# VHH binders against q96p44r230to412: the designs that were tried, part 2

Target 1, 183 residues: q96p44r230to412
Amino acid sequence: GFDILLGLDVNKKVKKRIQLSPKKIKGYEVTSKVDLSELTSNVFPEGLPPSYVFVSTQRFKVKKIWDLWRILTIDGRPQIAVTLNGVDKILLFTTTSVINGSQVVTFANPQVKTLFDEGWHQIRLLVTEQDVTLYIDDQQIENKPLHPVLGILINGQTQIGKYSGKEETVQFDVQKLRIYCDP

## First folded at step 13 (VHH)

Design u1
Fold by OpenDDE, fold request of step 14:
Structure u1 (fold): chain B 183 residues (1-183), chain A 123 residues (1-123)
Amino acid sequence: as target 1 above (183 residues)
Amino acid sequence: EVQLVESGGGVVQPGGSLRLSCAASGFTFSSYSLYWYRQAAGIERELIAAIYSSGSTYYVDSVKGRFTISRDNSENTMYLQMNSLRAEDTGLYYCARKEYKYVPGTYETFDSWGQGTLVTVSS
């Protein structure tokens, strides 16, 4: 597995801490002044496996479309992304596709709007070669089919907390951002 | 409005040097990765160098060791130092900022480009 927060050195880059106790950090308050970017090769030196689980715990007040997590090509195109659409209160999952190079899956289930209530929520995406399943707070929301995927190129950047299609950082709070390899 | 303006092109002999500049405006310069492209006659435009927001850089193999991409955030300017120029480096050089937007099922690109600056390497 991969701790994305660790890979991006969030503990060094983000100065504002959310305290659980005097001795324990609950999470990070990410501001627009921080750039959470790293070469993908430094975060995922071997790329990503065909199947994996993305897990995040976050809260936010963003009313725009932003990428919680994304892996870009060398020329700035999204290969993989978890996108939160604060306008429509839906979640988008972007990954590669052998058909058109990329595919975007839309999760517009009414339960997805829970993510936008400004509270802490866990997002879990179970990604396989055939489909992607969205879980919110340990509840299965929806399963969507995937076209066959391509391996990601690791010569671009991995970023978290960016406005979609842009590189300005979104203000949000995060406790966990991790990839689990599915054996 | 995003604007990119290239300058510094010219005619130079093989082995010579040029320094290109890209003056940017209309966006938070320091937040963005920036790119240099070039287009030779009859050839598709190609990415030759990138400077990412993280500070990391990329170079296409043909320019490695000869070209250096850099930026001055205080001046909103990106540079391309070109040394040991070769005839095959001749072309129109562009700076670019990349952008995309999600649409149903995929995404669309909205790249910003300058007008380009011509580099001619000839004996």
Scores: ipSAE 0.918, ipTM 0.955, lowest interface PAE 0.5, mean pLDDT 96
Fold by OpenDDE, fold request of step 14:
Parts: C-alpha cells; sequence; structure tokens
Structure u1 (fold): chain B 183 residues (1-183), chain A 123 residues (1-123)
C-alpha cells in the first residue's frame, strides 16, 4: 500500500496540526498556501495496480468542486481522481478508459451528501477492473461499472486538495489518505 | 482573464542561443504549472517542457540538456533558455496554462495559450 500523505511529505509541508493529544497528531489542516504536489514517480514508482482501495478520512467546508486526490498526465490532464462536488453534493471518480481515454463515474446517491456536512468522514473506493464501489463510514453506498482501464503514466504530478481543473489548493482537513493494493 | 504573452523569438545560427519569456497575468502565477509547446511547419504542436508548481520540471528528449525551463514568481514570468539550437528547433513557441472541467462521463479542457513567438534556426 501507499501512504499518500507521507508520499507528498504533508507532515513537512503543512504546518497546522490537528491535535488528538499533546503528543499525538490527529491530522492536518491544509490551507490554500500549501501546494501538495509531487511527481507521481516519487509516490507511485510502479504506478497503480488494476485493483486497489482508496481510503481517505477528511472534513471540509468547500462549496465548490475539488479533487481530494488526483494523478495527472505530464500536461495536466486527470488520469485518476476522487472529486468532491460541493455544489451538488456528489462524488466523482475519474479513471482511465480504453474506449476514449478517460471515464468519470458519478455517485449521486442521496447518502453521499453526508460527506458535505462538515464532519469527519471516511471515503473508501474499492476499484476493480470491472467496477468501483463507494463506501462512506463503512457503509456501502453504491457500485458502478467501469470500462476497461489503462495503466496510468507516472511521469506527471500527483496532487491532493486542489480545485478541479485548477491548481489552487482548497482548505480542508485530512487524517488519512492511503491506497491499498491487492497482492 | 488569464493572459500569456510570449517574447524572445528570432533568427539564430545553428549552435546559437535564445531565451524566451512568457509573461503571465490574470491568475495566481506561483500556484500553477506552466508549459512550453512548439509547432513546426506541417507538424502538430508538441509539449517540449513543463515546470510544475512544486518546481520540478519535464523535458521532451529532443531538448534535454539544451533547454532549461524556469520561472520567476515575483515577475509572473516563465522562461525557456535554449542553447545549442538546431534547425529542427525552428517553429512557433507557445506557453500554456492548463485547465479542465468535469462533464458527465468525462472532462473538457480549457487551456490558455499565448500568441506564440517564432524561433528560426538557419545557417
Amino acid sequence: as target 1 above (183 residues)
Amino acid sequence: EVQLVESGGGVVQPGGSLRLSCAASGFTFSSYSLYWYRQAAGIERELIAAIYSSGSTYYVDSVKGRFTISRDNSENTMYLQMNSLRAEDTGLYYCARKEYKYVPGTYETFDSWGQGTLVTVSS
């Protein structure tokens, strides 16, 4: 697996800590002044497997569309992304597609709006070669089919906490951001 | 409004050097990755270099070791130092800022481009 926060050196880049206790850090308060970007090759040196689990624990007050996590091409196009649409209160999952290069899956289940209540929530996306399943706070929300995917190119950037299609950083809090890979 | 203005193009002999500039406005310059493209006659526009917000850079193989992309955030300007120029480097050079927007099922691109500056390498 991959600790994305570690891979992006969030502990060094983000100065504001969320304290669980005087000696324990619960998470990070990411501000617009921080750029959480890294070469994908430094985070995922061998790319991502066809099947994996994305797990995040975050809270936010963003009323716009933003990418919690994204892997871009060298010219700034999304290959993989977990997007939170604060306007419609839905979640988007972007990945590659052999059919037309990219596919975006929309999770608009009414339960998805829970993510936007400004509280801590866990997002879990189980991605396989056939489908993607969204879990919120350990509850299965919805399963969506996927077109066959292509392997990602690792010569671009990996970023977290960016407005969709832009490179300004959003304000949000994060405790966990990880990828679990199947053996 | 995002604006990008290239300058510095001209005519040089093979082996010569040029320094291109891209003056940017209308956005938070330091937050964005920026790109240099070029388009030779009869050939599709190609990405030749990128400088990402983190400071990391990318170069296409044909320009590695000869071209250097850099930026001055205090001046909102990106540069392309071109050394050891070759005839095949001739073309229109563009700076770009990339942007996209999600639409149902996919995304659309909304890139910003300058007017371009002509580089001619000829003996």
Scores: ipSAE 0.919, ipTM 0.956, lowest interface PAE 0.5, mean pLDDT 96
Fold by ESMFold2, fold request of step 14:
Structure u1 (fold): chain B 183 residues (1-183), chain A 123 residues (1-123)
Amino acid sequence: as target 1 above (183 residues)
Amino acid sequence: EVQLVESGGGVVQPGGSLRLSCAASGFTFSSYSLYWYRQAAGIERELIAAIYSSGSTYYVDSVKGRFTISRDNSENTMYLQMNSLRAEDTGLYYCARKEYKYVPGTYETFDSWGQGTLVTVSS
């Protein structure tokens, strides 16, 4: 698997660590002063396949709408995004679409609200050409269909931890943020 | 609340240079990527350059090597240095800050634009 945090130079950019064991470093405390942004061509030089798995383990207190991970076009529009909506306590997944260029899928099952309890949770999104399936803490929550996707453009930025539609950094903690292109 | 004001346009001969400025207010300037667009008469606005929050830059092929985008975060100002100007560079030049929000099924854009500054390249 590919570690997106390492791809964005997290070890250089984030100084504060969260130790879950005295022998190991387990996570990162991302503050509002950090900018986890990088050219997508440096992170995903070959783009993304239409099928992949996104996995993240995070903890946050944010009550606004923010993107845990996003890939933007050259002019700042979302192509891929995993969005935590703290207002409605739901999860959004954005990807490309042959219809209108993009599509936004909403996961609003009541179990999604557990993500917003300020505790550590694992999000897994299994993305195929036909659908996307959300897992929270190893429980399958919901499956949603997708319209056919387009390949991503790699000439913009990949970012972690930004308020949705904005570029200020969200304060949150993260252990892992990975993508697997060979599920 | 967000305000962008372009300046520095004018009339210049082919091969000449101009420096455009975009003065910004109403947001945390250093956190945002910023963009220069150009609009020729009768044509849609086109992106020509971007300076990202990371400091990385992007240029379309038609201006690459001739134009340089830069920013001064202490003055809340973005610049476009335009060298080796050509007749096809004539147009209104806009700076922009991008913003969007999610709505059911998609997103909507709420970008901020300046009023534009005119660049005319003619003999």
Scores: ipSAE 0.783, ipTM 0.893, lowest interface PAE 0.8, mean pLDDT 91
Fold by ESMFold2, fold request of step 14:
Structure u1 (fold): chain B 183 residues (1-183), chain A 123 residues (1-123)
Amino acid sequence: as target 1 above (183 residues)
Amino acid sequence: EVQLVESGGGVVQPGGSLRLSCAASGFTFSSYSLYWYRQAAGIERELIAAIYSSGSTYYVDSVKGRFTISRDNSENTMYLQMNSLRAEDTGLYYCARKEYKYVPGTYETFDSWGQGTLVTVSS
């Protein structure tokens, strides 16, 4: 697995740590003054395979729409994004598409609302060539079909914790943010 | 209200240099990536260079090595230093700030643009 937080130099950029308990591994408190952005070519020099698993463990109080993780084109458009919509309490997944260049999948099952209770939650997205499956706290929530995808362009930025469509940083806490190749 | 104002364009001979400026207001300048585009007559605007919020830069091949993008966050200004200018560099140069919003099934763009500054490279 690949650690996206380390790929974006989280240890240098985030000064505040979260002590979960005595002798526990700390999380990171990402404040609005932090910019977790890096060239995608430095983070994913080979791009992403068509199948992969995204895993994140986070808590947040934000009630707006924000991208937990996104990969942008050279001109600032989303190719891949995991988006938390605090207005409707849903999760969006954006990826590339042979049809129209991109596709946005909506996970609106009522169980998705648990992500917005200000507690720690694990998001897992199992992405295959044909579909994407959302798991929250190890529970399978929804499966959605995908149109055929294209490989990503690596000449833009990869970012963590940005308001959707904007570049201001969202305040949130994170323990894990990783990509796994699907064996 | 987001405003972008380009300046520094003019007439220059091939091989010459110009420095363009993009003065920005109405947003947190240091948080945003900024972009230079150019538009020759009868052609769509084309991306020339970007300076990302991270400080990293991008250049298209036709200007790489000749143009340098930079920013001064204390003055809310982005620059484009253009050296070794060629006739094909003639056009209107725009700076841009990118924005998008999710809509059902996709996203829509709401980019901000300046009015442009004209660069003419002539012998």
Scores: ipSAE 0.796, ipTM 0.900, lowest interface PAE 0.8, mean pLDDT 91
Fold by ESMFold2, look of step 13:
Structure u1 (fold): chain B 183 residues (1-183), chain A 123 residues (1-123)
Amino acid sequence: as target 1 above (183 residues)
Amino acid sequence: EVQLVESGGGVVQPGGSLRLSCAASGFTFSSYSLYWYRQAAGIERELIAAIYSSGSTYYVDSVKGRFTISRDNSENTMYLQMNSLRAEDTGLYYCARKEYKYVPGTYETFDSWGQGTLVTVSS
């Protein structure tokens, strides 16, 4: 699989580490002073396939709305985003759409609220051409349909850990953030 | 309050140079990508250059190699150095900071703009 954190040069940008287990699985403490941003062409030079799996393991105390991961256009608009809405305790998934350019899917199942308990949780999104399925901590939570998507444009930025619609960095901890192209 | 103030426009001959400035206040300047747009008479504003929060830059083909975008985070100022100016570069030049918020099913934009600075390229 592809490691987005390494693609954004996390080891150079994030100095604070967290020892998470006896096997020295390391996590990263992302502070508000860190900028995890990179040109999408450097991270995904051939774009994303129509089907992929996004996997992230994180913990956070943020009560606002923020993007765990996003891919922006050249002029700063979301093409893809995984959004944690701390106000309503829900998860949003944004992707491209032949209708209106983009679409935002809401995962509001009560089990999604567990992401906001300040503990470590794994998010897995299985994205296909027809739908997106949310798994939390190895449990399937919801499946939602998608309108037909467009390929992403790679001429803007890919970012991790930003307040939604803004560019300030969210303070949070992350272990892994990966894409698998053959779900 | 977010404020963006452009300056440095003027009248110049073809082949000449101008340096535009965008003085910014009211936000964490170093965290934000910033953009130059231009607007010729009768058309919508068009993006011409961006300087991203990462430090990377983007230029449209028509200005690539002639214009240079830069920023000074200690002065909260973005610049556009415009060389080898052509008549078709004439227009109002705006700097922008992008913002959006999610609404049901989509997002809405809430960008901040300066007042613009006029660049006229003529003999």
Scores: ipSAE 0.790, ipTM 0.899, lowest interface PAE 0.9, mean pLDDT 91
Fold by OpenDDE, look of step 13:
Structure u1 (fold): chain B 183 residues (1-183), chain A 123 residues (1-123)
Amino acid sequence: as target 1 above (183 residues)
Amino acid sequence: EVQLVESGGGVVQPGGSLRLSCAASGFTFSSYSLYWYRQAAGIERELIAAIYSSGSTYYVDSVKGRFTISRDNSENTMYLQMNSLRAEDTGLYYCARKEYKYVPGTYETFDSWGQGTLVTVSS
């Protein structure tokens, strides 16, 4: 798997930390003053497999639309993204598509609203070649079909905690942000 | 309002150098990746270089080793140092900022462009 927080050197970039003890970091308090960006080739040198699991543990108070995680092309277009829409309290998953270049899946199940209660929650997206399944706090929320995907281009950027379509950093807390490869 | 203003273009002989500037305003400069494009006569506009918010850079193969993109966040200015210029580098050079917005089922793009600055490489 890939530790995205490690790949983006969050431990070096983020000064405010959430600690369980003086010696144990529980998470990071990300502020708007931090830029959590890295070349995708440095994080995912081989790209992403067709099937994987995205896992994040975060809390936030953001009432706007923001990308928790995104992979952009060299010219700043989204290839993959996990988007939190604080306006409608829904979750979007963006990925590539052989049909239209890109596809955006909307998870608008009422249970998705839980993510926006400003508490710690775990987001898990099981991505396969056929579908994507959203789990929140280990509960399956919804399964959505996917069109076949294209491999991602790795010559762009990987970012976390950005306003959607913009590059300003949102304020949020994160403990975990990982990709697990599906065997 | 987002504004991008290119300058520094001109006429130069092959092998010469130019330094382009892109003065930006209307947004948090340091937060954004910025891009240089160029458009030669009869050819579609092409991306030639990018400098990301992290400071990482990208170059198209045809300009690698000759062009250097940089930025000064304190001055809200991006630069393109062009060395060893060739005739095929002739064109209108644009700086750009890229944005997008999610809409139902997809996303729309909202790119900001300068007016461009003309670079002519000729003997």
Scores: ipSAE 0.875, ipTM 0.933, lowest interface PAE 0.5, mean pLDDT 95

## First folded at step 14 (VHH)

Design v3
Fold by OpenDDE, look of step 15:
Structure v3 (fold): chain B 183 residues (1-183), chain A 123 residues (1-123)
Amino acid sequence: as target 1 above (183 residues)
Amino acid sequence: EVQLVESGGGVVQPGGSLRLSCAASGFTFSSYSLYWYRQAAGIERELIAAIYSSGHTYYVDSVKGRFTISRDNSENTMYLQMNSLRAEDTGLYYCARKEYKYVPGTYETFDSWGQGTLVTVSS
């Protein structure tokens, strides 16, 4: 697996901490003044497997569309992304596609609105070669089919907490951001 | 309004050097990754170098070791130092900023370009 927060050196880049005790950090308060970006090759040197689990624990007040996590190509196009649409209160998952190069899956289930109540929530996306399943706070929300995917190119950037399609950082809090790989 | 203005192009002999500049305005310069493209006559525009928000850089193989991309955030300017120039480096050089927007089922791209600056390498 991969700790994305560790891979992006969030502990060094983010000044504000959410602490449980003087020695225990619960999470990070990310501000617009921080740039949480890294070369994908430094975070995922072998790329991503076809099947994996994305797990995040976050809270936010953002009312716009933003990418919690994204992997871009060399020329700045999204390959993989977990997008939170604060306008419509839905979640988008972007990944590669052998058919069109990319595919975007929309999770518009009413339960997805829970993510936007400004509280702490866990997002879990189980990605396989056939489908993607969204879990929120350990509850299965929805399963969507996927077209066959391509391996990602690792020469671009990996970013977290960015407005979709832009490079500005959003304000949000994060405790966990990880990828678990299935052998 | 996003604006990108290239300068520094000219005529040089093979083995010579040029330094291109891209003056940017209309956005938070320090937050964005920026790109250099070039277009030779009769050839499609190609990416040759990138400087990412992470501070890392990318170069196409044909310019590695000869070209250096850099930026000065205090001046909102990106540069391309070109050394050991070759005839095949001749073309219009463009500065670019890249964006995208999600639409139902996919995304659309929105790229900002400068007017370009001409680099001619000839004996």
Scores: ipSAE 0.860, ipTM 0.928, lowest interface PAE 0.5, mean pLDDT 95
Fold by ESMFold2, look of step 14:
Structure v3 (fold): chain B 183 residues (1-183), chain A 123 residues (1-123)
Amino acid sequence: as target 1 above (183 residues)
Amino acid sequence: EVQLVESGGGVVQPGGSLRLSCAASGFTFSSYSLYWYRQAAGIERELIAAIYSSGHTYYVDSVKGRFTISRDNSENTMYLQMNSLRAEDTGLYYCARKEYKYVPGTYETFDSWGQGTLVTVSS
């Protein structure tokens, strides 16, 4: 498993902490002045397998469209992204595709709107070769099919907490942001 | 309004050097990765170098070791130092800021480009 926050050096870059329990790890308050970006080859030197699990625990007040996590090509295009659309209160998942290079899957089930209530929520995406399944707070919400994927290119950047399509950092709080590659 | 203005192009002999500048305005310069592209006559623009917001750089093999990308965030300016120039380096050089937007099923690009500065390497 990969801890993406540690892979992007969160402990050095984020100064503000959120105490979650007396003896447990703290959450992080990510401000707009922070740049959580790193070369993908430094974070995922072997890329990602065709099947993996993404898990995050976050809260945010952002009403715009932003990428909680993204992996970009060398020229700044999304290969993988978990996108929170605060305008429509939906979640987008972007991954690679043999057909058009990329594909964007929309999760618009009414339960997805709970992510936007400014409270702490866990997102889990179970990605397989054939589909992706969204869980919110341990409840299975939706399963969507995928076209066959390609391996990612690792010569660009991996980023956390950016406005979609842009490079300004959103303000949000995060406790956990991880990838599990071997189910 | 995002604006990118290249300068520093000219005519040089093989083995010579040039330094290109890209003056930027209309956005928070230090937050963005920036890119140099070049376009030879009759060919698509090709990426040659990038400087990411993280500070990491990227070069295509044909320029690696000869070109150096850098930035000065206090002057909102990106540079490309080009050494050991070759005839195949001739072309229009553009700086770019990348942007995209999600649409149903995919994304669309809305990149910003300068007007280009011409580099000619000839004897």
Scores: ipSAE 0.808, ipTM 0.910, lowest interface PAE 0.8, mean pLDDT 91

## First folded at step 16 (VHH)

Design x5
Fold by OpenDDE, look of step 17:
Structure x5 (fold): chain B 183 residues (1-183), chain A 123 residues (1-123)
Amino acid sequence: as target 1 above (183 residues)
Amino acid sequence: EVQLVESGGGVVQPGGSLRLSCAASGFTFSSYSLYWYRQAAGIERELIAAIYSSGHTYYVDSVKGRFTISRDNSENTMYLQMNSLRAEDTGLYYCARKEYKYLPGTYETFDSWGQGTLVTVSS
């Protein structure tokens, strides 16, 4: 698997820590002053497999639309993204598509609203060649079908904590952000 | 309002050098990746260089080793140093900032462009 926080050197870039004790770091307090970006080739040198699990643990007060995680093309277009829509309190999953280049899956289940209560929550997205399944706090929320996907291009950037479509960093807290390749 | 203004274009002999500037306003300059495009006569606009917010850069093969993209965040200005210019480098050069917006099932792209600056390489 891949530790995205490690890959983006979040421990070096983010100075504010969330501590459980004087010696134990629980997470990172990300502010708008930080840019959490890296070349995708430095984070995912072999790209991503067709099947994987995205796992994040975060809390936020953002009332706008923002990308918790995204992989962009060289010219700044989203290939893969986990988007939190604070306006409608829904979650979007963007990935590639052999049909028209990209596809966006919307998870608008009422349970998704839980993510926006400003508390700590775990998001899991189980991505396969056939579908994507959203879990929140270990509860299965919804399964959506996917069109066949293409491999990602790794010559662009990987970013976390950005307003959707923009490159300003949102303020949010994160403990975990990982990709598992053996779902 | 996002504004990008290119300058520095002109006429230069083969082997010569030019330095293009892109003055930006209307957004947090240091947060954004920026791009240089060029458009030769009869050819589609092409990406030639990018400088990402992280400081990483990208170059198309045809300009590698000759062009250098850089930025001065204190001046809200991006640059393109062009050395060893060739006739095929002739064209309108544009700086760009990229955006997108999610729609149901897809996303829509938005780009901000300057007016362009003309680079002519001729003997």
Scores: ipSAE 0.905, ipTM 0.946, lowest interface PAE 0.5, mean pLDDT 96
Fold by ESMFold2, look of step 17:
Structure x5 (fold): chain B 183 residues (1-183), chain A 123 residues (1-123)
Amino acid sequence: as target 1 above (183 residues)
Amino acid sequence: EVQLVESGGGVVQPGGSLRLSCAASGFTFSSYSLYWYRQAAGIERELIAAIYSSGHTYYVDSVKGRFTISRDNSENTMYLQMNSLRAEDTGLYYCARKEYKYLPGTYETFDSWGQGTLVTVSS
């Protein structure tokens, strides 16, 4: 597995600091002044397997559409993204696809709205070759099928906490953001 | 309003040098990755170089070692230093800012482009 927060909080960013959450020693307060971006080859040098688990723990007040995590192509297109849509209070998952290059899966179950209550929540996405399953706070919410995926290109950027389609940083708090390989 | 204005194109002999500029306005320049594309006659625009908000750079193989992309955040300007120019480098050079928006099941691109600056490399 890989810790994405660690991968984006490297020595070269020493003058760019992630403030710890006032309530927990190991949390980070991400402000609009912070740029959590790094070359994907430095974060995932071997790319990602077709099956993996994404886990994050965050809280936020933003009401707009933003990418909690994204892996972009060299020309700035999402290959993988976990998106929080504060307008409709839904979660989107983007990944590659042999059909049309990409696919966007919508998780709109009413239980997804709990993510938007300004409290701390854990998101877990279990990604397999055939489907993706969303868990929120250890509760299975929805399972959605996937078209076959392509391997990601690692020559672009990996980012956290950006408004969707844009590069301004969202103000939010985060404790955990990790990828686990399939057992 | 996002605006990108290229300048610095011209006519140059093979082996010569040019420096292109892309002046940007209407957005927080330092937050954005920026891109140079070129378009030769009868061909689609092709990405040639990128400078990311993080400062990392990307070059296609055909320009690597000859072209250098840079930015000056205090002047909201991106540059492309082109050395050892070849006839195949002839074309219209554009700078770009990338943007996308989600639609049901997919996403759509809404990139911003300059008007281009012409580079002609000819004996």
Scores: ipSAE 0.798, ipTM 0.906, lowest interface PAE 0.8, mean pLDDT 88

## First folded at step 18 (VHH)

Design z1
Fold by OpenDDE, look of step 19:
Structure z1 (fold): chain B 183 residues (1-183), chain A 123 residues (1-123)
Amino acid sequence: as target 1 above (183 residues)
Amino acid sequence: EVQLVESGGGVVQPGGSLRLSCAASGFTFSSYSLYWYRQAAGIERELIAAIYSSGHTYYVDSVKGRFTISRDNSENTMYLQMNSLRAEDTGLYYCARKEYKYVPGTYETYDSWGQGTLVTVSS
C-alpha cells in the first residue's frame, strides 16, 4: 500500500499537530498556507493498480467543493479524485475511462451527508475494475458501476486538500490517507 | 479577473537566446501551477514546460537542456529562459493557468491564456 500523507511529506510541511489523546498526536491540521503536492512518480512510482482501496480519516468545516485527494496529468487535468461537495453534501469519485478519458461517479445517498457534520469520519472507497463502493465509518453506503479504466499517467502531480478545479489549499484535519492495493 | 500577459518574444538567429515573461494577476499566484505552450504555424498548440506549485518542473523532450522555466512569486511573474534556439522553436508562445469544474459524469476545463508572444528563430 501507499501512505499518501507520508508520500507528500505532510509531517514536514504541516506544523500544526492534532493531539487526539493525552500522549499521542494522531493528526494534522492543514491550513490554506500549506501546499500538499508532490510528483505522482514520487508517490506512486508504478502507478495504481486497477483495484485498490482508498482510506481516509478526516474532519472539515469547508462548505465548498474540494478534492480531498487527486492525481493530475502534466497539464493539470484530474485522473483520479475523491471530491467532497460541501454544497450538496455529496461525494464524487473521479477516475479514468476508456470511453471518454474520464468518468465521475456521484454518491448522493442521504447517509453521505454525515461526512459534513464537522466530526471525524472514515471514508473508504473500494475500487475494482467493475465498480466502486463507498463506505463511511465502516458502513457500506453505496455501490456504483465503473466503465473500464485506463492506467494513470505518473508524470503529473498528486495533491490533497485542494479546492476542486483550483490549487488553493482548503483548511481541514486529517489523520490517515492511504491506498491499499489488496482489497 | 485572471490575466496573463506574455512578453519577451522577438527575432533571433539560430543558437541565440530569449527570455520570455508571463505577468499574472487576478489570483493567488504562488498557489498555482503555470504552463508554457507554443504554437507553430499550422500545428496544434503544445505544452512545452510547466512549473508546479510545489516547485517541480516539467519539460517536453524537445526543449530539455535548452529551456528553463522559473517563477518569481513576489513579482507574480513566470519566466521561460530559452537558450540554443532552433528554427523549429519558432512559434507563438503562451502562458496558461489551468482550471476545471465537475459536471455530471465528467469535468469541464476552464483554462486561462495570455495573448501570446511571438518567437522567430531565423538566419
Scores: ipSAE 0.898, ipTM 0.944, lowest interface PAE 0.5, mean pLDDT 95
Fold by ESMFold2, look of step 18:
Structure z1 (fold): chain B 183 residues (1-183), chain A 123 residues (1-123)
Amino acid sequence: as target 1 above (183 residues)
Amino acid sequence: EVQLVESGGGVVQPGGSLRLSCAASGFTFSSYSLYWYRQAAGIERELIAAIYSSGHTYYVDSVKGRFTISRDNSENTMYLQMNSLRAEDTGLYYCARKEYKYVPGTYETYDSWGQGTLVTVSS
């Protein structure tokens, strides 16, 4: 699997660490002064396959809408994003689409609200050519169909922890942010 | 309130140079990617260059090697150095800060733009 945090040079950019236990990996406290951004071609030089697994472990107090992870076009539009909507307590997944360039699926199952309890939670998104499935803390929550996707453009930026549609960094804690290209 | 103000446009001969400035206020300048667009008479604005928050730059092929985008975060200002200007470079040059918002099923754009600065390349 690919570690997106390391790809964005988290160890240089984030100085605050969180020690959870001797056997658990260290976490990072991302402050509003940190910029976890990198040119997508430096992180994903071959783009992303049509099927992949996104996994993150985070906690946050943010009550606004923010992108945990996003890949932008050359002119700053979302191609892929995992969005935490703190207003409605739902999760959005954005990917490309042959039909209108992009598609945004909404995960609004009541169990999604647990992400917003300020505790540590694992998000897993299993993305296939036909659908996307949300898991929270190893429980399958919801499956949504996808329209056929396009390959991503890699000459824009990949970013972590930004207010949705904006570029200010949200304050949150993160332990894991990885892509697995297993299928 | 986000404010972008372009300056530095003018009339130059082919082969000449100009340096455009975009003074920004109302947001955390160093956090944002910024963009130069141009608009020839009667057509849509086109992206010509970007400077990303990470510091990386992008240029469309038609200006690559001739134009240089840069920024000074201490002055909240982005620049576009334009060399070897051609007649087809004539147009209004806009700086932009990108913004979008999710709506059901998609997103909508709410970009901020300056008023533009005119560049005329003519004999």
Scores: ipSAE 0.806, ipTM 0.906, lowest interface PAE 0.7, mean pLDDT 91

